# VH-VL binders against Polycystin-1-like protein 3 (PKD1L3): the designs that were tried, part 4

Target 1, 163 residues: Polycystin-1-like protein 3 (PKD1L3), of Homo sapiens (Human) (q7z443r523to685)
Amino acid sequence: TSLNMSTHQLTITVNVTSLEKSLIVSIDPDSPLLMTLYLGFQYQPNCTHFHLNITLPKDKVWQKDEEYTWVLNPEHLQHGIGTYYITAVLSERQEGAQQTPSLVSVITAVTQCYYWEIHNQTWSSAGCQVGPQSTILRTQCLCNHLTFFASDFFVVPRTVNVE

## First folded at step 2 (VH-VL)

Design i6 (framework fv_inotuzumab)
Fold by ESMFold2-Fast, scan of step 2:
Structure i6 (fold): chain C 163 residues (1-163), chain A 122 residues (1-122), chain B 112 residues (1-112)
Amino acid sequence: as target 1 above (163 residues)
Amino acid sequence: EVQLVQSGAEVKKPGASVKVSCKASGGTFSSYAIHWVRQAPGQGLEWIGGIIPIFGTATYRRKFQGRVTMTADTSTSTVYMELSSLRSEDTAVYYCARDLGYSSGWYSFDYWGQGTLVTVSS
Amino acid sequence: DVQVTQSPSSLSASVGDRVTITCRSSQSLVHSSGNTYLSWYLHKPGKAPQLLIYKISNRFSGVPDRFSGSGSGTDFTLTISSLQPEDFATYYCMQATQFPYTFGQGTKVEIK
């Protein structure tokens, strides 16, 4: 669903129930939009109080659609399972002259990479991790062995608050 | 643009070892695997094995296990294939090729080196 | 190992002809993910092989649209709709559904 970001800020609330998968956060605008995202655990973060941050669109992207996607691996979700808050703040200086309110699409999902383990006839995630070039359209799998890889993808419920 | 450049032709005697290099330029060395494929005179293409450079992890076709070793030097973006205990049947053109399988899902060889002729004769 | 067999081993054709090359595998190439990892390559003497088609039917960047791939399970086809002078070459299919990766024996397309 699309949200109007004329207020310069929105907060996304996601309940992380497992650390077996990576969290994918996509904030895709209908036109280019410079923003910074802040991550907090059990609190609403801001520019002076946060655990992690990222500026979107990303620099030096390899594949299309990476530019507005934040990949949070279990190693980034250091406080474990529970409620995470993400605050997105619009930059006051945008590329080009944009004066109309921007619509953004917010999607949160979880994904994990697997390889086929022939001896046990099953999928295993051992030695695989989700890469930073992942998007809602494609999961990048980085595995430490040569074999066949696959990923799952599940949209996760979230609450979005605009100011 | 991605380019793979291999070392020059080699002539070896049976029982010797040969080490062929494959230097990658363009693109990101860390985002793909490098495989080795050979073609003996009058024969088709044969897969030997592959390596993921960032992990140093290699997998070999069973018939070459024990006499082939693949290594990578990430500082020079170079992959090596060493084949030991050479036999006349190892005479072939050896190619390195890029596989984006673990990142793109293609599991195919999109860019290839120019080939290295290895001749094994008594 | 999965065996891959091409047919024919060679063929003679003229510029403008429609050419079809078949690739048959000893077992299904459908991976547990639902994808089929079958690719086609063009090879000329003194040059490296070049990727034409990946995952049965997807043309690689820069490959002319006269090349098309089709098939499923164990039977696959490469079609060249109108043969051009630069297309006289040897063609190989490859399966990457199971290790080891295996190639067909090759199909040589020669001038009639």
Scores: ipSAE 0.006, ipTM 0.558, lowest interface PAE 10.6, mean pLDDT 83

Design i7 (framework fv_inotuzumab)
Fold by ESMFold2-Fast, scan of step 2:
Formats: sequence, C-alpha cells, structure tokens
Structure i7 (fold): chain C 163 residues (1-163), chain A 124 residues (1-124), chain B 112 residues (1-112)
Amino acid sequence: as target 1 above (163 residues)
Amino acid sequence: EVQLVQSGAEVKKPGASVKVSCKASGGTFSSYAIHWVRQAPGQGLEWIGGIIPIFGTATYRRKFQGRVTMTADTSTSTVYMELSSLRSEDTAVYYCARDSGYYPTYYYYGMDVWGQGTLVTVSS
Amino acid sequence: DVQVTQSPSSLSASVGDRVTITCRSSQSLVHSSGNTYLSWYLHKPGKAPQLLIYKISNRFSGVPDRFSGSGSGTDFTLTISSLQPEDFATYYCMQATQFPYTFGQGTKVEIK
C-alpha cells in the first residue's frame, strides 16, 4: 500500500490459530522509512496502549532483509489464539523530511522449526524455537541440541489499512 | 533478570592462550550480541570484539584479528573468548557485556548488562 | 575507525557541582535507521562499567535524573546537574554506530 507524509498509521491484522508457531511480519518499503510497530490482542494498539513494540529498521542485522522483519514467538503471543493487531506509526523524524509518498509491501507468515529425529525417524520441534534473525525467506532455528534442521512457512492472509 | 557470570582469574606465561567464559544466569537468555571489552592497568576501556551467539557470527577489532576467537554455546547460554599468543601488554581485566536490545523490541541501548570481569595476568 | 575524543581528560569537583563532559566523533554517528548509537558509562575501580545514557539522551533504567545527555551528529555532552559522592568515577562515551565499537579515552571526575 501507499504511505505519504500526511499518513502516520498503518494497521495489520493477523488471525492466530495456533500457538505452536511463530509469526513473522515483514515490511518492505520502496524507500527507507523509520517506524515503530505496536502489537495488541483483540484491540488496535497505539503508542500509549500496546503489548509489545519494535522500532524498524533493525540495527546490527546479519542480512539486509532482516531490517524490516519482526519475529513474534508463541511466548510473545501470550493472550492466546485470536486476532492480533499491529499498528505501524511513521516517525516524524524521517531522513529527508520532504520525501514523496512511499509504496509499502506488507507480508505476514507463520513458521516453526523442525528437525529430523534419527532415533524415532520423525520430525520434531522439541528443544527449538524460531530466532529473531528469521525472515519470510528463511527460518533461524535456536536449538539446545545438535541436529539437522528444516522449517515450514505458512502465508497468512493480511489486511492493510492506512489512516 | 539476566546476569552475566564470568570465569575466574588467570595467570599465563607469554605465548600461552587463555579462554574466558561468560554465562547468562538468573533469567532467560535471548538472542543478544555479547561483546568483550578490556581495561589494561592505567588505561581506558578497549573494545575487543563481539559475537551474535545465535549465529556464531563474530566481529573483531583489527588489532586482535588472528589472535582472538569468540564462540558461543547457545544450549548453555555461554560465550567464550580465547586470546592466543599472549603478550605482557594483554594483562587486563576482561569484561563480557550484552549489547542491549531484546527480542522482540531490538532497541540497541548500548552495553546494559556486564559480567563481573576476569583478571588475566601475563608475566614471565 | 571512528575516533571518539573526550574532554576534559580529568576534572576536580565538589559535591553539589554541575559537571559537563564532552565527546566528539570523527564521523557522524547517525545510523541509517535514524538512531544515533552514542552511550555513556560510569566506571569505578573494582566494579564493572555501568550504562548511564543510551542513544544520546535516553536515561537507562534506574539511573538518577541528575544525569542527562545531549548532542547530535558528532558532538555530544553528558551533564551531571548536582554531583553526589557516588558520582566520583571515570566516565566513558562509546559509539556503536559502526564496527569497531570505540570508546572515548575517559574523563576522571575527582574530589576537589
């Protein structure tokens, strides 16, 4: 969707149907955009009322595609199954204060870490969680054991509103 | 809350190697970057390098390149710094410190949690 | 490397005094995110360094309000509005915008 200098909010709606997987939120602006994302459960969050937040782009990332990606693990979706809202608020202190309206692509995905368990000849997620350096294109797996890893991606339908 | 606990003091001869550990304790260790900083007697703080434990990806200050190795064991929430070919000028207190910022906020505040320090003495 | 220079190297002060320490970088510390990763630390002999201020002006949790930071680009200042006995220490600024991270040389605040 299209964001302009007069627009200060963008709302992303995600329906969480399982707490066994992590939510990945990826924002791809066509030009750099400083923003803060706020998470709410069953309500639209704002800068004074939210469960969690993150400022994007992220610093000190390993790869460029991590800069606008937010990873939310089950422990961060602690209100359970249901509708989560993410409000993105554009910073008033953008580089080049007179930038033209920007096109922003928003993708949400759900992922989980799996590894092949040789003794049982099956896939397992035990001892693993999705790491913060994950993106929609790759899942970082944080495991407390040595194994070969695999991951699944689920594309979640998204609703994007500009206000 | 997270605390960083370092291994005890070491006394080494020139040319030897030392390996200092830094274990997260008292709370859940997230995917933070861990940095190593030293202070030689009468000198200021000097950044040695840092590691992103979850990837094992490390960055070192050029002065130490080839002599320092940083590794992480995420299963034990422990980071290690090994310094080889020790010289007398490597005598210092070595600190590990968490590069502040935590999942999912990723606010990089600076180094907010520090280990207690490990004195490494290099003498002939 | 980005060089960070502090002034003064040392100063003498009394309890209740206003203390100002400056920090200058050889290059702009503004990151592509718009954040400036300039932080200030208090260090006492026998103790680990302690974070006071991050991103120029944000006071870290638990840090008394007598500590404040200001500045932009390449010039930064740490101010202690009313020096307390526990504030006699060495202060360091650090840039974390670029690798390698670099510290200033330190400013020792001594009893007058």
Scores: ipSAE 0.000, ipTM 0.470, lowest interface PAE 16.7, mean pLDDT 78

Design j1 (framework fv_inotuzumab)
Fold by ESMFold2-Fast, scan of step 2:
Structure j1 (fold): chain C 163 residues (1-163), chain A 122 residues (1-122), chain B 112 residues (1-112)
Amino acid sequence: as target 1 above (163 residues)
Amino acid sequence: EVQLVQSGAEVKKPGASVKVSCKASGYTFTSYYIHWVRQAPGQGLEWIGGINPSGGSTTYRRKFQGRVTMTADTSTSTVYMELSSLRSEDTAVYYCARVTIFGVVTYYFDYWGQGTLVTVSS
Amino acid sequence: DVQVTQSPSSLSASVGDRVTITCRSSQSLVYSSGNTYLSWYLHKPGKAPQLLIYKISNRFSGVPDRFSGSGSGTDFTLTISSLQPEDFATYYCMQGTHWPYTFGQGTKVEIK
């Protein structure tokens, strides 16, 4: 039996409580999936109504764990603090002969770059931003100064059925 | 339906290079990674590295960095592994394998090529 | 690198025997999603390796039900409930949770 993969989608809900940190969205399907993610603020987005999108897996990455990771910096969350919705829509170009994926694990985390500021003997994020090569396993820090860096993050795992 | 067909056996001299091919069929070539694993005589399986055919990005095990190069040709659904500066210790059967990726991790090797024997001898 | 160790390195068995092979990793193979990416492969001389079990206990398509997997965290087991003539082979476990991939050293199942 032929199945139309374009009917399959899932929705991720993220409550943004601070614009000081970047949002990391990582998709962990139980088999490879070509998909497009759409971002909406206070509404559930779709392919014709969204304010940001990304196609996964990403190409031109240096490490494999970047392929299903979407990094959303504060400038991407331009509607401010509140509830954001992400709709993932599966591509019709999945291989047809294999079992259709029914489970997708979603990991959302927030992260920020910190460096040790010798003058004040404290950790600071000034002059740094989270880079697009970041994943839930490591944070890329793009800084305008040289010093020791550390990252802080909170992981919120979610599993959603894909119909 | 899924099939990976590798090029034939090679005999090389120490210091030479070898390029092994792996032609994929029966699925969408760019939807799966292809990795390479070898087995030297009397030894276990050893992972070498892998390639994402969609973008051509590669990951190599540290001991092979500088000697191995993996490439993909999407027009022929073929992945290549080239190993240079061959030593007798590189004598092995080399396998390509399709990798089911899910999320940020490599999952498992679901289909394998038949293997290519590479013999390095003087 | 995450190290994967199999036990025993070899064993002798007869057709109809129950065979158990264990695999231990140097660190937890539980990914942040809750999934554990531990797989088992069968390798016969002169043939390509073949996938038997993925995600600890899921049997791959076409694999006979005499093969079963179990375990969690760092300790995993492959069981063959009634060994058949075609099962004399070397078995490998593999972790896909951490980069780089690592295989166990293999367990050779030989005819008694």
Scores: ipSAE 0.000, ipTM 0.478, lowest interface PAE 16.6, mean pLDDT 78

Design j2 (framework fv_inotuzumab)
Fold by ESMFold2-Fast, scan of step 2:
Structure j2 (fold): chain C 163 residues (1-163), chain A 123 residues (1-123), chain B 112 residues (1-112)
Amino acid sequence: as target 1 above (163 residues)
Amino acid sequence: EVQLVQSGAEVKKPGASVKVSCKASGYTFTSYYIHWVRQAPGQGLEWIGGINPSGGSTTYRRKFQGRVTMTADTSTSTVYMELSSLRSEDTAVYYCARGITMVRGVSYYFDYWGQGTLVTVSS
Amino acid sequence: DVQVTQSPSSLSASVGDRVTITCRSSQSLVYSSGNTYLSWYLHKPGKAPQLLIYKISNRFSGVPDRFSGSGSGTDFTLTISSLQPEDFATYYCMQGTHWPYTFGQGTKVEIK
């Protein structure tokens, strides 16, 4: 999945088959590359027509491998299941002194957070979402604080990757 | 051609600080990270940290956090690594190396290295 | 930290021999993009380390074609097809996928 960005843009096609999981889009350029990603549903987006966008690399990250990863939760995929298109466009001004054609590797994956709810004796994803610090190798789970009913209440987060 | 030239050998007492320099030439200084790697006698290579000369942002290995400071002077194309509270186990050859990929979140490998600076910590 | 282990720690060889060095990581080195940041370095006492191979199998500029790299995931190999006098050195693998970057302990290739 290595794509050439020497033409200033590339398009990624993602077939979303479930709205129960978050989509992880990971881009790894061979050299530093400031870019903007645009998301479209059933059409190829551009800088003037898109549903969502993100500028990469991300500015404020906790761990190194987050900088070129875009996390799209079910709330971001509001048009439902189907084909989404992502257009990556090189920024007009690159940071750094050299401007050379770059090869870009792209991976897409899906993930979801689960936790064991002791009161109901079942696995649940309620109150949890996949966080923006997630990558295809690590899932960040952001869960609401559970109200204590007794002093021994316990929640164990779990992640499932299927792609 | 790309060159990294380091300062000369240092002998320090336990508890002292040492500041090693690395002068870059043959490329655009602000376009590449500079990393520091050391090798203690009879040991392997150990990554210490790196600096982005564009803006001065640094990343240190947790083991050295609080003892190491990296700085860059763009007017002289020179990176400095200062290590404080020196101990005998800090005796090592210290290398600077150019990181081929500058962006954090894109993994590194090191293409050009300095000649090394021997730091000896002795009582 | 991701642990990187080389085998053997040392070996004795003659000029013209095929030499194989193995590097194993405690975790997968596949980055989110699908690239694997495993590199190999040659180091001689009193000299700077030199990059030989990056991203598993890519030779750095000027590196002779007798050096080759292979592997995937957690298991990687450096092969020298016909050892030359200048190849007697210590070899290090390094992973750059996970922070902090970690090196193997080194493999010393010495004259038989």
Scores: ipSAE 0.000, ipTM 0.496, lowest interface PAE 15.9, mean pLDDT 78

Design j3 (framework fv_inotuzumab)
Fold by ESMFold2-Fast, scan of step 2:
Structure j3 (fold): chain C 163 residues (1-163), chain A 123 residues (1-123), chain B 112 residues (1-112)
Amino acid sequence: as target 1 above (163 residues)
Amino acid sequence: EVQLVQSGAEVKKPGASVKVSCKASGYTFTSYYIHWVRQAPGQGLEWIGGINPSGGSTTYRRKFQGRVTMTADTSTSTVYMELSSLRSEDTAVYYCARDYDYVWGSYRPFDYWGQGTLVTVSS
Amino acid sequence: DVQVTQSPSSLSASVGDRVTITCRSSQSLVYSSGNTYLSWYLHKPGKAPQLLIYKISNRFSGVPDRFSGSGSGTDFTLTISSLQPEDFATYYCMQGTHWPYTFGQGTKVEIK
């Protein structure tokens, strides 16, 4: 999608079907682009009505690909399963060139961390959380016990509207 | 409200170790880095190092490497800084301060500080 | 390490005066994202330091409008447009772009 700094905003719609997995939202522009994301449940959020927000690119990341990735854990999706809307609003104060059209790549995915539970001979997510350094290329797993770790990763459908 | 509360003043002899605590409240402890900064009498602020309470990774200024150890206890929302082989030059007020919200990517460095802990090293 | 130098080291001023403090870094503070991580702090004896300004010009919540920051690259300025009695303090700039974090040596603003 094409996003113009002066006149456009972008709305991402994603259906959350499980609160056992973290939602990863990647909004990767082809050139640096300062934006604020707003999260809404069952409504399209704006700068005056939202329940969570983040400014991208992230400051002080460990790796470059974290800059435009938002990790939403189950505790952040506190309204439950259903349709979530994310509105991305471009900052009026861009650093660098201001008038060039930007192409933005939007990817939504779900991921969760698991450990092997010997007693039940199964994978369990208990005591594990997806970390904020996760991206569409890697899942950071933060667990309160030492064990054999694995993660899943699934790209999920989204719709993107540019106004 | 965000609050960082440090342990009380310490008097140590040269060669001893000191361990200062910093207890956090009013926010998600594991979302923010915590750093330590000191000020010796008549001197400016000096950064010592920092810790990510999520996972315990640390970064220290080279001059303190080998003498400083930072740890975090997530069950008590407390960060510790231990400085060993104390010298008279280590006499200073030591501060913990909250840095970078890495969950949300918000960088407001040292937006909240502990009250400070005076460490006096004297024979 | 990136060196940060403040000027002046001290100054005397009266309530109502415009005060400017400068901060110069030994190398560029522009991060790969284009952001510049220079912040300013107010410190009073017996109190903890307080964040005034971050990322050159962004005022921290609750900080009065009389405080403003400007600059780019290696040269930065903190301005107090009309000095108040509670503003007599030592001011520090800090760069957070490069590890290790480094502070300026401080500028003491004293009553004239």
Scores: ipSAE 0.014, ipTM 0.612, lowest interface PAE 6.4, mean pLDDT 84

Design j4 (framework fv_inotuzumab)
Fold by ESMFold2-Fast, scan of step 2:
Structure j4 (fold): chain C 163 residues (1-163), chain A 118 residues (1-118), chain B 112 residues (1-112)
Amino acid sequence: as target 1 above (163 residues)
Amino acid sequence: EVQLVQSGAEVKKPGASVKVSCKASGYTFTSYYIHWVRQAPGQGLEWIGGINPSGGSTTYRRKFQGRVTMTADTSTSTVYMELSSLRSEDTAVYYCARGGWLYYFDYWGQGTLVTVSS
Amino acid sequence: DVQVTQSPSSLSASVGDRVTITCRSSQSLVYSSGNTYLSWYLHKPGKAPQLLIYKISNRFSGVPDRFSGSGSGTDFTLTISSLQPEDFATYYCMQGTHWPYTFGQGTKVEIK
């Protein structure tokens, strides 16, 4: 599914039901697209009123699919569980062959790092956090120990303003 | 009209370095990645790496890490690829191509033959 | 790395023939957005490669409508409905979904 960026912005809603997992927001434009994403809790953010922001595409990435991915860890979701709004705003300085994009695809998902804990015979996330190089397809795990690992992945339903 | 124009053929000795240029025109230089792809005689196409001219960030295929350097000069809309410690197996035609954000290569330079011989 | 394999490695054909080339990836090429970044290129000796098809089935600007692409997930096909003299070349598929970019080994279309 894709959204029209002709109004220079779009807003998506994310219902956060747990602070034990990280939120992954992935944007896939049909052509190069400089944008800023703004995060708000219980309100629709804009460039002058927001909780957090990120400019996409990201610079200095190691994997191509990181360029339009925003990783929001539990510490970034400071207002707790509830409805978060993300507003994507196109930069006024768009340059290149396709300067009037028609469609942008947006996907959200949640993830967390797990490892097998031998003493308790269970999977644990202790000592690990999801890294900023994570994507919908691959979770970066930053851990303070070395052991057998597995990633947990679950797709969160998306609600968007299409008009 | 989008064009990528590369520098001319080079002949180098083993152990030397080569620097190939790719001059872009007909679009906004900083809006697209430039990638480098080579083809050795009788072989298929092999991706080497790419550069974002806007920030200068680079990504290289693992086997070239430490030997390849890509740079961009926004004042001349030119990307450079320098490959050091040349070996005979580096003999190939080297292409620059526009891509990155598009996840495919839409326009290609004409190619630069690099011959490494003793 | 994602492996991309083409079939056949070469084929002989005559002008007017329908030619089919297949490309198989070791992993799904469906990106998180639902887009699939599988592209096809035509390459002739002494010339630069030329983009034919992108995102499975979209013809690039100026590409004749005898070229068509299809497929999904891991299996993709390039079809030339009526081969012309200028179509004798080597064809490459390429995946851009996963880093690094990987090309198929190429399919050479030769005169019968």
Scores: ipSAE 0.000, ipTM 0.538, lowest interface PAE 13.0, mean pLDDT 81

Design j5 (framework fv_inotuzumab)
Fold by ESMFold2-Fast, scan of step 2:
Structure j5 (fold): chain C 163 residues (1-163), chain A 125 residues (1-125), chain B 112 residues (1-112)
Amino acid sequence: as target 1 above (163 residues)
Amino acid sequence: EVQLVQSGAEVKKPGASVKVSCKASGYTFTSYWIHWVRQAPGQGLEWIGGINPSGGYTTYRRKFQGRVTMTADTSTSTVYMELSSLRSEDTAVYYCARTVYITSGSYTYVTFDYWGQGTLVTVSS
Amino acid sequence: DVQVTQSPSSLSASVGDRVTITCRSSQSLVYSSGNTYLSWYLHKPGKAPQLLIYKISNRFSGVPDRFSGSGSGTDFTLTISSLQPEDFATYYCMQGTHWPYTFGQGTKVEIK
């Protein structure tokens, strides 16, 4: 599932069917690739018309696999359930003198934090949110309480178009 | 390269305490739980407990509660397991092991990726 | 506690042989998310145990393709497709789904 980003942009389509979990968007380029991602609801976003954006790779990460990962919590998916579009735009000023066409792999997944409530003998997500250091391999959970805790995730189908 | 290096072998008398260390390197120490597992001579592996170095939160198997204490020193990236009131059946090789999963809270599921080399603790009179 | 039973306790094999080890749990190891936290470890005397397989069938980093895992619910299998000299060791399965966490009794793979 590798895509060519030589056309300076690509579009990722994500169908959001629930606002109970966080969306993780992971891009894995074959070499360092400076890009900006734009999020739109029911339309293809661009640099002048978008809801949210992020520049990748992220700086100040604790692990390398965080560099090209965007975490979108339910509060970031402000228009509710439906089809979201992400446009990735290649920066005109590449660091590291990238001169060859880049291949990228794109994975989208959903995840949520759960903890075991000993008093109630049940799993709960109350008081926890998925943190920005999460990846498709590991979920960071930020909780306002200290208790037994677990996280899981589910990989959702994705469609990616080169424009 | 992720490494867990344990302290050397110990010989103790019944009723004494032993404190085994596990020094971590090659990763962010406070991002992973460290658990302890032992193997008595001729026996299989037995889980003892674990510690989150970030908050010092611990979890112990019921039969060790009251006798085991796990601590972490973030300045030296070292976890300690102290077992008190030693009995002959505590003779075993003790291993520290890192969990695969990163979390800011308590774990409810585990998988161990990297292990220390083991520390032989012999309890004899 | 969830009991984990391995079969066989020991086996004799030659380099190049296909080896299978089974692991059975007394309770389902499916976590509420649908994930199953069953893992396999290789252990040699005097050395640290090594993770081979996690979540039933995922090979850990650097583990050779000859190792594979399969199974679901309560029944799991570790397969070594073509045994190599470095594979003579004791193998342990472990359930990490239910506290307290438990290991199988081990399967010793010995040279014929």
Scores: ipSAE 0.000, ipTM 0.463, lowest interface PAE 19.9, mean pLDDT 79

Design j6 (framework fv_inotuzumab)
Fold by ESMFold2-Fast, scan of step 2:
Structure j6 (fold): chain C 163 residues (1-163), chain A 126 residues (1-126), chain B 112 residues (1-112)
Amino acid sequence: as target 1 above (163 residues)
Amino acid sequence: EVQLVQSGAEVKKPGASVKVSCKASGYTFTSYWIHWVRQAPGQGLEWIGGINPSGGYTTYRRKFQGRVTMTADTSTSTVYMELSSLRSEDTAVYYCARDKTYVFGSGTTYIYFDYWGQGTLVTVSS
Amino acid sequence: DVQVTQSPSSLSASVGDRVTITCRSSQSLVYSSGNTYLSWYLHKPGKAPQLLIYKISNRFSGVPDRFSGSGSGTDFTLTISSLQPEDFATYYCMQGTHWPYTFGQGTKVEIK
């Protein structure tokens, strides 16, 4: 999906139904855009009222598709299950600002690291955490116990408001 | 060049055990899982299980649990599959195969097999 | 376990023929990421299986372009646009989405 950021702001709505999984937010602008994302629980955040924020693009990434990806682990979603709002705001420090609005594609997904636990013959997430280098196509798993494991990706329904 | 080279054919009696080897070369041995797949006469391919040479972690198809043991020797880049309590239904060609999945940090993604060993015929006969 | 069924179990063809093999799974093979882990292998007696196609439609290195894969969800197809002498073999599809991993029963392509 592609959206127009002509108002210098857009809002993404995400319904979190489980605190066992991490939320992945991926933004893909037509051209480089310096922006800040704000997270709110049960309210639409802004620069003066938010739970968490991140400035994108990230500057220390393993590969380019990580630049506009925000990883929110269960410890970041500690306000509980429910509706989270993410507001993206363009930085006033943009240089060469163009009159033509930029298009932005937004994808949200949930993921978690699982490994096969031989003693109990089941999949487990114990001792594993989703890492900050994760993207919507690849999950980085940081585990204190190494075994064969798979990561799950889920596309979460989203609602986007241009203003 | 990636190669998986297996040990030679075996003939065993019912109740015995067989141990098949798979020697890897041409890549970083600890970066890929090795799986085992068999084909009995007149049957299709059947996945048995796999091993992560980094740490020796294993996964086995339920019907083989308790009879199969997979091990890895990183000093020789060799994976072993031992199948015990053999019966005539275990007569098959056994293949090792490399897992095509990405390894990112400690995690892997989903399975398809890019390189295969030449196969080892195991005959169980009275 | 996820069942994978191939059709037909065998077929007879001549060099130059277009051959189509189908593979059906008992449940969706779409992974949560949107990727589908359905692969195709060529197997000849006395030789190791060889990967032809992975993730539905991607040809493995060195595989001739006469081989193509298509499909989605539960229904998949392998097509050989112009059968060559070296293509007389048994073909297997495999699902790698759900543990335990399962193969189709195979489709034998024989000379007419």
Scores: ipSAE 0.000, ipTM 0.467, lowest interface PAE 16.8, mean pLDDT 78

